# Designs tried in a protein design chat: VHH binders against Flagellar brake protein YcgR (ycgR). Part 162

Target 1, 263 residues: Flagellar brake protein YcgR (ycgR), of Thauera aminoaromatica (c4kar8)
Amino acid sequence: MAELSTPSPASPAPLDGGRGDELEKFTLRGARQILQLLQDLITHRGLITAHTGGGHSFMTAVLKVDEERGRVVLDPSPDPQANRRALAAPRLTCVTQLDGIRIQFPLVGLGEGQDKGRPALFAPLPAEMLRLQRREFYRLQVPLAHELSCLLKAEDLARKPVEVSARVIDIGAGGVAVVVPTGAAEFVIGGTLPACRLALPDGEPIELDLEVRNLNRQTQRNGTEQLRVGLRFAALPRAADTRIQRYIFKTERALNAKARGGL
Key: E = the ipSAE of ESMFold2; O = the ipSAE of OpenDDE; V2 = 0.75 times the mean of E and O plus 0.25 times the DockQ between their complexes.

## First folded at step 13 (VHH)

Design X50 (from S3 with Y50H; framework vhh_7pa5_2; at its last look DockQ between E and O 0.72; V2 from the best seeds 0.00; counts 0 for: pae E 2.1 > 2)
Fold by ESMFold2-Fast, scan of step 13:
Structure X50 (fold): chain B 263 residues (1-263), chain A 121 residues (1-121)
Amino acid sequence: as target 1 above (263 residues)
Amino acid sequence: QVQLVESGGGMVQPGGSLRLSCAASGFTFSTYAMSWVRRAPGKGPEWVSHISPLGGSTSYADSVKGRFTISRDNAKNTLYLQMNSLKPEDTALYYCARDLDYWDSGRFDIWGQGTQVTVSS
């Protein structure tokens, strides 16, 4: 293939715009706080999903904060189309998560160029950053080696019951995101999938009811289409909640230990 | 266990080309910047090239600018160095290194075993 594409998960949806008043108390506007939060994204290697509008997004990172020039330096996409969309957009909506904290901020006036001979995307420092420190926003990216799956009880295009074994790509206190082949089943936002079974590495599958929260269609590098489905836990027994939290904690600690193994 | 494994070295004549690969495992490759560093026998390490986490920003030592190209495939957890117009002075053991700095290269915590490049004259 001529064009490079990121294998990263579909972008998390930006927060509801109608909730502006409710989010004000979580909005940072102090210059020092904004600079510190951007530096924290660098230090803790927080990757960013930048939404360019029209359902398009790309992965980036803050590479440097240029305090003297009042700008952020961002990693360009290796996909030239993503960079063209970003530069054409009136604004980027940047979304990331760091240690259970959801961070969202706008960037306006994106440009491209070089700093010390090094190519980059540049934008003025954001005037505000949203920082939501809520348990329900935390998501663990599930390692492929864990082969985590959820057996979904859904309906096909003809409304006949089907069981679909879906790969779990992220998991949190409030739900999971799974991927299924396009056309394997029909999903309705707000619909309930009863008696699904979540398989964690240790122990018996967890039986639970899931509510469909969002749907995103993705095209893979090999041309196959898959559907990403965001699912909320409708209700969890204490034992199930404990097992899920234990898996998240144990996996996060193992990933952090692995990353720091070169100390 | 974090690990970097280089390959693609060999013997080549001046003016020739080689493509080095580095297979990464045991960590989230896409969240780290990466560098290539070389060491000729009896000399200290020389930084060669650096690439940002998503691959959109690259930098090179003056000695290799215009001849070498660094790239990465985050889906395959692999780093590459395309070396063109090779010179005898490029003869060295080439290391893949995990770089803790996204912009200013130079803080390496994990190294591979190296792959030997010999440019005969």
Scores: ipSAE 0.748, ipTM 0.901, lowest interface PAE 0.8, mean pLDDT 85
Fold by OpenDDE, second read of step 14:
Structure X50 (fold): chain B 263 residues (1-263), chain A 121 residues (1-121)
Amino acid sequence: as target 1 above (263 residues)
Amino acid sequence: QVQLVESGGGMVQPGGSLRLSCAASGFTFSTYAMSWVRRAPGKGPEWVSHISPLGGSTSYADSVKGRFTISRDNAKNTLYLQMNSLKPEDTALYYCARDLDYWDSGRFDIWGQGTQVTVSS
C-alpha cells in the first residue's frame, strides 16, 4: 500500500521574493487595517492554515485580538506536536480566505500561554497582511484562435532597438505571458519595455509599458526553441485595464459555455 | 436547521463515569466554540466546560476541573463530555451549547434539549 505522499502543500513563497513591488499594493501595513482584518476573520469565523515550515502546517483560528497588549490569540492545535513545531518556528505563515480573497500574514514571536485559564497561542500583531483577490492570480489561457499579440519594443544583443511581435499565451489583470523566437531580443528580468502595444480583438492596440518578470526557454515538440517571457503591466491606464478585464471576462465566459456544450 | 442533540445521560453511582455526546447539525461545527452547561434542580444554569473551534483550547468550571474532559470530533460534528468521579452534586440536566464568541464564553445562541445525569447511591 504505497502511502500516497500527499504532496506537501508548497510552503507559500516568502512574501520577500522578487514580487515584492507587485504585492505591495495588496499589502496592508496600517495598524487599524490589520486589526480590522483580524477582527473580520473572527467575525466570519475564518479558519487559518498556519505553516510552520518544512512542509508542516496546522489549522488554527484567531480567537481574539488583544489590542491592549498588541497581540493575537490563536487556537492551539489539538496535536501537541504541531504546537511544538509552531513554537519552534521562527516564523508562522498564516493563510486563509475571506469572501474569496486570499489572506496571508506572518506571525513572529509565537508563544504558548494561558488567558483566563484557557490555553492559547499568542503572537504579536502581524506587521503586514496580504490580501490577494483570486482574480489577480487568474491568468486566462488565450485561445489560439484569438491571435492575441504584443508588439514588444526591446533591444537586441547589440542594444539596438528592435520590435518583436510576440504571441500572447496568457493574460491576467497584472500582465501577460508571451512567446518569442529565441534570439529575437535580449530580455533582462526587471527591465522595462516601454511603449509596447498589446493587440486585443476588440479594438485598437493598447500602448503600455511592460516589465520583464520571468524568462523561460521552452523547447517545442518540433525541436524549436522559444522564449516565454512573463511581463507585468508597469503602467496601465484605467481604460486599458477595463478593456483587458472585459476581454478576460468575455473570453472566460465563452470558454466555459463551450466546455458546457453550449456552443 | 441548526440543531444540537445531547445523549449519553443516565443514572450512575457516586464515583462512576458517564460520557455525554452532542451531535451538531445545520452549521459548520468546526468554526464554532462549544460549551457544556448544566442545570441542577432548583438551581440556575451553570457553565461546565468550553472548547475552542479546533479543540486546542479547553476550560472547566472549578467544580468539575480534573474530573471532566471536554473534547470534540469535528469530522463527526460531535461534542463530548467525559465525566469521571461523578458526585451527587453533578446531578443535572446537561446541555450542549454553541458559543457566540470564541474567547468570551457565556453567550450562547443555540442549545440542545439536554440530557439528564443523575448521580445517586
Scores: ipSAE 0.852, ipTM 0.937, lowest interface PAE 0.5, mean pLDDT 89
Fold by ESMFold2, look of step 15:
Structure X50 (fold): chain B 263 residues (1-263), chain A 121 residues (1-121)
Amino acid sequence: as target 1 above (263 residues)
Amino acid sequence: QVQLVESGGGMVQPGGSLRLSCAASGFTFSTYAMSWVRRAPGKGPEWVSHISPLGGSTSYADSVKGRFTISRDNAKNTLYLQMNSLKPEDTALYYCARDLDYWDSGRFDIWGQGTQVTVSS
């Protein structure tokens, strides 16, 4: 699962590096902005999940921002193995939340040491920090009953135009994931699919351009092979964005009402 | 409703050991650094030990280094102080304190009633 976060956990997992071009506009690079955001994490007592690679992570906190030395001070793990993995990692990916906003930042050059007899982990200040609203990283898992589909204008193996009606399995502010039978069309990562049509339950289909960002072969429970295609919205008009966000909000609200014992 | 309750004090001979506990309630324990502070007869409060929110960084006053060990169990909302090789000068009322500073200890906003430790021959 490359670009998606799961709704059930307010997941601390890092956003996939393959989404870097989508996230650039939410990246803070100003030194004063970075310092203030780190200080805000201390003030609001934000706990941080630090990912060390290989599926490993540990919980930490920013203990201090040392402006004069240009470094952050992190709470080491009580588990020595976690500390060893962190010190061996080429990059520590820190994920946390501040006032409902997701914060993510890398730390490079992590070391251990002491300051006035107090052990800690130290790293240079990050050169960048991400600040994202929930809508920028959330993907709604589309209920099967909604029958959401996307008409893709693609090419077959002989490079002839073909239209494929693909089932939408998740949807977010920046794109959709769809499934098609293996061989229904040829998809190339980085390729553009112009004038596709996204069918929402209410209203007319949305015409939009899509870019192929990832391809994953999957096998269904019955052994059938399908291709999972991750698609980014290229230039989404505000009206289309509003309709998509409205769909996500209403669907999520309806699902939550059922979980609380509605009708 | 925020509360810190110390226990585990008592009377011991020099060289003895005690383990102090501090039960925390009414706040998110794992987001606060914690300290032990003691008050000897006729003296003001003296900082003893500090532990970071997730327990990875500890520090001690020079007078107790090597003899005392601070620890925490965030799943049980409990702070501990293991006290070994006790000396008569360790006789004091020991307080668990919530430390507002993650790194620069000394701003305590909540502490309990204390537990008495008495070291005598």
Scores: ipSAE 0.455, ipTM 0.811, lowest interface PAE 2.1, mean pLDDT 86
ESMFold2 (binder alone), look of step 15: mean pLDDT 87; pTM 0.878
OpenDDE, look of step 15: ipSAE 0.796; ipTM 0.914

Design X51 (from S3 with Y50L; framework vhh_7pa5_2)
Fold by ESMFold2-Fast, scan of step 13:
Structure X51 (fold): chain B 263 residues (1-263), chain A 121 residues (1-121)
Amino acid sequence: as target 1 above (263 residues)
Amino acid sequence: QVQLVESGGGMVQPGGSLRLSCAASGFTFSTYAMSWVRRAPGKGPEWVSLISPLGGSTSYADSVKGRFTISRDNAKNTLYLQMNSLKPEDTALYYCARDLDYWDSGRFDIWGQGTQVTVSS
């Protein structure tokens, strides 16, 4: 269903189904191509955001591709409620990236079980996978050690101005995704947050306007809810763009070096 | 550069509890399975527990099932082992280890220095 609101390129939110015809040229349907791409996600240790509908999602990973039984094995959420929502959902929409390439695919028929004494989620192999290579869809997962934050200027439920320090979980050329505690502020899709401050290493915070593009609720194992907010950069200054690109490049290079050092 | 540092060991009486921590640095912690492995005096290494990259799946050696709980905080790059109802047989040097393959676990490439746990009267 085509909607006016489109997920941000810098958000882990699923791409709109109404864009399906525009995205057909980027859709893989060959069984061998699908198996290879799933195996690449394992080899590169790609983290996946699995959307269960209703604004809910959880983080997972492909643990194994079982070609003989035609299924994928997924890491369950440490949050039992997220797993319950996933199992009840008619489909999962899985979103990830590999070397700057956005990957999205559906999973239907999710079940739970054990193999070799290891609990896991199981689903039939997807019939299709979307593979998009665009600079604006490239997304760096921010290392937690960097403690990257963005001070958001928003409103509470009483429409009173509030400042919320949000942790930046991913960053790209087009925007950031942040997490905030549920209820910390009101966010409306399409709304603008003026004069927010993005704290990057090696300099003063970057002041910029952010447009809210998507909202996703996520429940942690301890029962606390977090809100993941996808934010688009509005009219980003050249100096800020340069610093963001520099951060992304240096961090990606360092992560690739560390991954190879660990084998 | 890549490093695992254990802490939280000590001396406890039988029936006591300890919580071990392992601080990871130099790699993307959330993408790796992690294990706890122990070496008792005069014995070879024994695998104790395994946790999946995102923490949704855990497994335990039969000797510790129901007494030990493995967990991780990916936001803090930290692995934990909660040890309850400790027995003298649990006396060992405890290591955290990075596991290269959750599904075919036991392929360890990075180890910590270990933290000593002594259970005695």
Scores: ipSAE 0.588, ipTM 0.838, lowest interface PAE 1.7, mean pLDDT 85

Design X52 (from S3 with Y50A; framework vhh_7pa5_2)
Fold by OpenDDE, second read of step 14:
Structure X52 (fold): chain B 263 residues (1-263), chain A 121 residues (1-121)
Amino acid sequence: as target 1 above (263 residues)
Amino acid sequence: QVQLVESGGGMVQPGGSLRLSCAASGFTFSTYAMSWVRRAPGKGPEWVSAISPLGGSTSYADSVKGRFTISRDNAKNTLYLQMNSLKPEDTALYYCARDLDYWDSGRFDIWGQGTQVTVSS
C-alpha cells in the first residue's frame, strides 16, 4: 500500500516582487495593529499552521503576547521533531484564518524556553502581518473549454492603438491573467487599458478598465513565446462583479463535481 | 451542550496508579487549554496540571510533579491524567476543567462532575 505522500503544501512562494505593491495594502506594519491582531488570534483561539520550510509544517497557537518583552508565545508541537525543525528554521511562515480572512506572518528568531514553568516557543513579534480577504486571493484557473477572452485596448510600440484578443487563463474578483502573443502590444506595469471587453460564457462581454499589474514572458512547450499579463479590474461595475462572481462560483462547482467523479 | 465528563477514578493502594479520562463535548476541544483540579476533603481546590490546546506544553503542581502526566487526544476530544506513585494525600475529587487561558491559568469556565480518587492502605 503505497502511502500516497500527500503533496506537501507548497511553501507559499515568496510573494513575487510584483505582487508586493498590492500586498502592501494588506500588510500591517504598525506595532499596535500587529499586537491587536495577535490578541485577536488569542481571543478567537485561532489555530496556526507554521511552515518551517522543506514542505514541513506544524500546528500551533498563540498562547500569549508579551508586549514587555516584545515576543509572541507559541504552543509547541506535541511532536518533538516538528519543534526541532521549527527551531532550526531561519524563518517560520505562519498561516491562519480569522473571520474568513487569511492571515499570514513571518516569525524569525524562534527559541524554546519556559515561563512560569510552562514550556513554550518564543519569537520576537512579527514585523508585519498580511491580511488577505479570500475574495482577493482566490484565482480560478479558467478551463480551456470555456475559452474566456478579453479584448484589450492597448498600444503598439509605435503608440498606435491596437486591439488584442487575449485568452483569459485565470480570473478572480480583482482581475484576470491573460496570455497574448509576444509583440502584439506594448504593456506597461501600472498602465491602464481603458474600455476593454471581457467575454464570459453567460452573455454579452463586460466592458471594463484594466490596470496592468504584472508581465511575465513564458515559453510554451512548443517553443512559442507568450506574454502573460496580470490585469486588475480598475473600475468594475457592481453588475459586472456579480457576473464574474457567479461565473467563478459556477465553474468551481463544476470542477469540484468533476473531481469527485460526479461528472 | 458544553460538557466535561470525568472517569477512571477509584480506590488504589499507596504506590499504585490510576488513569483519569475526561470526555469533552459541545465545543472545539483542540482550541482550549485544559486542566485538572482536585479537591481533598476539608481542603480547597488545588490545581494539579494543565495542558495547552495542542498539547505541546504541560505544567504541573509541585505536589504531583514527576508522578502525574497530563495528555490529550484532540481527535477523541479526551483529556487524560496518568497518576503514578499515588499517595494518601492525593485522595481527592478530581475535576476536569476548561481553561480559558493556559498562560494565566486559573480561569476555568467549564467543569466536570468530578471523579473520586482514594488512595488508602
Scores: ipSAE 0.851, ipTM 0.938, lowest interface PAE 0.5, mean pLDDT 89
Fold by ESMFold2-Fast, scan of step 13:
Order: sequence, then structure tokens, then C-alpha cells
Structure X52 (fold): chain B 263 residues (1-263), chain A 121 residues (1-121)
Amino acid sequence: as target 1 above (263 residues)
Amino acid sequence: QVQLVESGGGMVQPGGSLRLSCAASGFTFSTYAMSWVRRAPGKGPEWVSAISPLGGSTSYADSVKGRFTISRDNAKNTLYLQMNSLKPEDTALYYCARDLDYWDSGRFDIWGQGTQVTVSS
């Protein structure tokens, strides 16, 4: 049943291009970031669905990123008709998934040729690549100046109730990541923390049930250890969801404005 | 367990044909390029042919170009080599190999046991 509602990674539909304002914040334009992401597709052997328009697509893979010539080398289709459609198309929309992250990018100026006796499709490096987490939600890196916190209701190592004010380091529609000092509380993956309080800049704290999804112990350069805790929102009310989404949108817009200003 | 198993070798007269198969298991076959490599008695290994992960790109050594055809069936996890117009110098043990670096150097990590091809009058 779930498979009917969730697109296969091998056949994901392209995202709506009319949502440019919403998708801009997830778009990579740095040459080094683009090269690294394409190289990650090679290293992890990511299969790509290339959409050629008119409802047509074919499976491909990145065979090589040629940095010196500024081009990507793609596996042609074994179907000659699919290759002819691709070469005739003004643009390919390439869609793939890597470790639960959706990746989408355009290729323009597709050609065919050979290198070292190996036929391939060649295209200039894309000027942009879209990168989205699974569930199609971005994780905002929370600015330190916002002092965003979540009051966690947990247990200490002696199983006594403890309240821990944790710094929120990232936030998305599905949850938050927080940092706590090692030993401040005991966390169990899959465990529920009831009646926690998320403090956003505008309005009263949001009371939430949180589920522990992941734990990562980090050692800082001064030798101090901190625990990074990934927390999922359990049964988020619509009003709370709306407030979290507004905070994410406003903060991303402000960060994008700063980046576009040459900062 | 990652495994490649070759079959289809045998003895043929010059000008004859053989079709080699390689059955792959234990990995996602469609995401790897594959190669055929041969070793004749008293000689080092010679790369024969390669095919890209999805089968859209193929390449051949000059010694076999126009006579051999590499292909793959990703649904069946099987690699093939169709050998036509066989010559005595094609006599060798033929290996199936998983190719990690199709576009650059052909770096191989997994090899089959080999299948013997003998071309003689």
C-alpha cells in the first residue's frame, strides 16, 4: 500500500518548476558543490531517471565528471530511440536519490561522442542542482543569534525526571536536532519524550511530544563532548506546524538575502 | 556472497562461434560496469571488452573489434560475450570481471573462475 503513495527512486517525477521561490533555498550553484555532488553519484552508483519531455524518460548514470573540459559523461540508453529523443530535447531533467536525499538537475546541450573508444552522452556541467531530504522537507541550520531552544523532559542516568534546555541546531517540518552535554540525560532510540517545549522567537513555547530518532556523540576541539540528538515531532498539531514552517521560511529568506548581498 | 560464474566455453574450429555467459550474484548488477578479460597460455591478461552499467556503452580491444559483441541482461543479472569468426589466437581462459572505474582505467575487484575457449583445426 505505502508503495502506491511513495514514488520509486528509479522513477521519481520531476518537482514543480513553478515553485522557484520555494525551491531556490535548496538549490546548489557553487561549482565545487556541484562537482562534489556529481562525484558522490558516481561513488555511490546512483541511478538517474532522465526526463526528455512529452512524458518520455530513460535510465542513465554518471560515468565521469570531466572537470578540465567542464562536462559530465552519461551512460547512453541501450534503446537507440531513447538516445535520439534525448539528443533532440532542448533540456533533460535528471532526477535521482542518494541516501534518502532527492537530487534534481537540468542538462542542456547534450551531445554524443567517444572517449578512449567508449561511446557516451556528454553535457556541460549543470549550473544548478536541487538537493532535498526525504519527505521533501529542508532542514534549516538555526543561526546562533536566534538562541533557539527546546526544553526536553527526559530521565537522568538514575532514571529520575530531569529537564534539559537543549540548543536547537537544525529544524525541519518533521523534527529538530539538538545538542546536550554528555551525561545530562539518558536517550533511547525510539523512545518518546512527552510534553517538551520548543521556544520559537515569536509567541509562546510550543508543547510537543518528541521521538528520539538518532544519537551522535561529538568531541569538540577543546576536548568537550556533546551529544547530538535527532528528534521527530509526534502528532504535530496544525497550528504548531504552521508556526514552525513560518519560522523556517522567514529565516531562510533572510539568510538567502544575506548570501545574495555578497556575505 | 559476491560471485561471478562463467560458462559457454569449449572447442571450436577457426571461423566458428561461441557465446559466453557470466551469472552475477550478491550485488546490484545494474549499477556496475562489467568486462571480459582473457589469459592465453604463457601470456599476461588481456582486456577484451567492457560494457557500461545500463548497457548503452560498449568498447572492444582492437584484436576482437568487429568479431565480438558484449551485452548484458540486467533483469537476469547476466553478462554475455558473443564471439564470431574465431581465430586460433583467441584461445584463452576467459574471465568475467566487475569494473569499478569503467570510464578511466578499468579497475577490477571481483573476478570469475574463467571458462576455457580453444580454437584449433
Scores: ipSAE 0.699, ipTM 0.881, lowest interface PAE 1.1, mean pLDDT 85

Design X53 (from S3 with Y50W S59D; framework vhh_7pa5_2; at its last look DockQ between E and O 0.64; V2 from the best seeds 0.69)
Fold by ESMFold2, look of step 15:
Structure X53 (fold): chain B 263 residues (1-263), chain A 121 residues (1-121)
Amino acid sequence: as target 1 above (263 residues)
Amino acid sequence: QVQLVESGGGMVQPGGSLRLSCAASGFTFSTYAMSWVRRAPGKGPEWVSWISPLGGSTDYADSVKGRFTISRDNAKNTLYLQMNSLKPEDTALYYCARDLDYWDSGRFDIWGQGTQVTVSS
């Protein structure tokens, strides 16, 4: 696949952990793989955001991997309060990047001590590490002003064909999430919606097949019921992928520029 | 270009204090451990102090423990050494050094030009 320039790295907030079905296939659990990835972080001097819960985090780095004792050595914070929060937390969720690849891993059993007279934090090696290219996890939240829509070719309760214009609320390389009024069509998890049309702002709509992956019923503030439908692209031609990535890149750049101008 | 520039040296009487600074440029300062190293007249280099990349861990040679304090301000790309209770044997050129290794061997690849500290009456 031809790849476009990726947008800026995502914020260091943790992803939904390796508990999601979508992320499991990107989760490393082999001891050798984990050791190599940790060593790569050391070699490339990766800075890590360690999340302690309650919206708190601190910056750290893996200073070494102590293979003999099966643990990692972390740089303590110069802020004593951050260290106290880290030591009290049942786990740390560590987030970082390596060459544009997002890396996330838990540390459990964090302790303090010294190694050859140097204070450090340490924990057993993580049991898992999540390793994702940005394209694998990034979902752009579509600005309301863009009014992105997807024409769904679905069926009603009586199996009669219906076309539903659904508002797109997020979009990524692998699919979209849309909202429709409850009852507009019948959706079945695992069902295929052939020949749907995704309308991007520039150019003709993209014809694509969609697979229903999840359904969530929502009640809006005004009492109106709607259905959130998670849709996977069944097969995405390279030209369509290019247009979607271009939209994501352009929109993210515009949002970042507006945020800087507003700050 | 990668550069380290020390300042803050000078002459002081025994028991006095000095604060050394080291300005870093040309590299991502916060991803490197840093050390102070000194060279006394007619002697080889002596490691003095070390600080971890994010500043949470420090270490000192036995000869300076309790008297010297290393610190860093990563927002200003600056390393510091506060030297108290100075002794004549602290007289040396003091160098700021970038440490390639986070923890073990202490390989230094970049050095400043040094700042002279002279302790005498």
Scores: ipSAE 0.547, ipTM 0.836, lowest interface PAE 1.5, mean pLDDT 85
Fold by OpenDDE, second read of step 14:
Structure X53 (fold): chain B 263 residues (1-263), chain A 121 residues (1-121)
Amino acid sequence: as target 1 above (263 residues)
Amino acid sequence: QVQLVESGGGMVQPGGSLRLSCAASGFTFSTYAMSWVRRAPGKGPEWVSWISPLGGSTDYADSVKGRFTISRDNAKNTLYLQMNSLKPEDTALYYCARDLDYWDSGRFDIWGQGTQVTVSS
């Protein structure tokens, strides 16, 4: 009976440096904001997965925020081994969710002790807390009927400028995935496509810069090869962001209504 | 409906043991601190023991410290109180209570009906 080694949940890969800037906007560093968010976790009774490294984690909760002492009080694990690991860890990575928002924060300097005679884990207040709104990571699968397209300003193999009309297959607040014919243009991961045009159903195309984030060759059932290009919105104007969000919201609502038999 | 149902009470001789259970329903049990509270005849309610949501922290009244053990099984939505070395003074109606707060004990928003524990020779 081969013990299927449940793959150790991969330590959340350090968010690659380029994602650092994107994450910064979701990172709370203000003391008041951090305190409030921790208090919200208490109020909403949010359970936390604390990662100790090496694929180990335990469940905990913020039991108290001690502002005077500048520390958070955590619920110890009922497993003494988990607590030992936690205490030995140079850093805890705490992950939780509140109102559908993923929250992640580090704790450093974990110690055990007692407060009012109750055993607890203690850590200094986190220096930062990351709030990731699901909406930002949500990718709407674009209905085929919408015929959403993006005019890509790219280069061919000869570095000659070419315009490629690409079908948008999914869209989120952060970017689009498009499909293009293989060989239509040369795409380089990390490359910027300037002055592209995203066509939304609600009006004039949005001019925007796109960064190539991923490339995937896909073979269709008919044997035709297509290139899926993941594109990040670079420097998206607020007005454009609003339009994109509106489109996503409207489309999701329509799809959900249809799924419920309303249409 | 939010409900707590105690069981396991009974009559026991001094020095005996009992294990109380409290079945929780209608709420996310694992996210609440829980307590046992007892009421002896002619006396007011007395807090007995407290346990954190995940069970990693416990607290006891001095009167029961070293004799009673609070525990919980969050998968079964059940709170327990192991009572050893029972004394006549432990005779009371024992209640399971949901703590309103994690750390500030003494405020409860839900109670069970209680289970009677009688310690008599």
Scores: ipSAE 0.875, ipTM 0.949, lowest interface PAE 0.5, mean pLDDT 89
Fold by ESMFold2-Fast, scan of step 13:
Structure X53 (fold): chain B 263 residues (1-263), chain A 121 residues (1-121)
Amino acid sequence: as target 1 above (263 residues)
Amino acid sequence: QVQLVESGGGMVQPGGSLRLSCAASGFTFSTYAMSWVRRAPGKGPEWVSWISPLGGSTDYADSVKGRFTISRDNAKNTLYLQMNSLKPEDTALYYCARDLDYWDSGRFDIWGQGTQVTVSS
């Protein structure tokens, strides 16, 4: 049995609502910006995963932007059940990715009909679109050889302060995922861990506040229980952000070189 | 290398059926609308049928409506044309074509070599 965890930012699943405040700065609301981004989806052939709720989704594409009627023309699903679910949904959450840019937007008021004799789904132009560069959602899987760690300042089950050195298993611009032994500390989703220390190669540990975003417990084959904790960076100084990005780029480049027959 | 390879043509009697296939390689098949286009002896090219990238929308020339069915299997990178109730006037070289325009027009940039369909008594 596992505690609930949020999907990886790199997955096709929608980004969670708990990131809404952080994502506002990446949200486009200008009519011309929205029209241009939708046209970019057509030009670059971005396929869209449309989530209809209840764990259901289907694949679609924006086939045309009808500026005169203020609507998008969408490819229906070849599965009639998926189309029925979409038409019954109060909202679609549309997710796509182009050249390392994640794009997410709602569609409300979906309808069915024909354009030029061709079956189509129609929806009014979205009022907002999220446009997120790869750096904001990418997660680097940290090589074990790097021995990357984060010293967490947390509390035990009796609410007494405890420091836990956790192994960093992935890292991105927005946070890290760490592994701790089950019972080493108590974590609460939405809780803040102040003044933690992230140990990167080539310099002093970075002091930062972390917010607990997700928890996932598992038992290893040797019987060792561990807890995976997803942690968000709460306000990073520019210098810290630069060091984290440098580590990510350098490590990714080295991993890509090895995959292509390097060293 | 971007490539389209048609197959499934042949000789058939009027009223017969054939199923054409087109194998696509070298590009992301699921992101393109696709068409079938034919050229009859002594005539110019005639658009036959169109299918949207995900296959949820299809269109047909009036000459083939109700007799032909276009479909695609994006997992197999394959386009199909099921041809029923074939007529002598359906005799042509049939081409698979990649359509650059999702909705407004038939601008094709990649064609297959074609597969010959002959309908005769």
Scores: ipSAE 0.696, ipTM 0.870, lowest interface PAE 1.0, mean pLDDT 86
ESMFold2 (binder alone), look of step 15: mean pLDDT 86; pTM 0.872
OpenDDE, look of step 15: ipSAE 0.873; ipTM 0.947

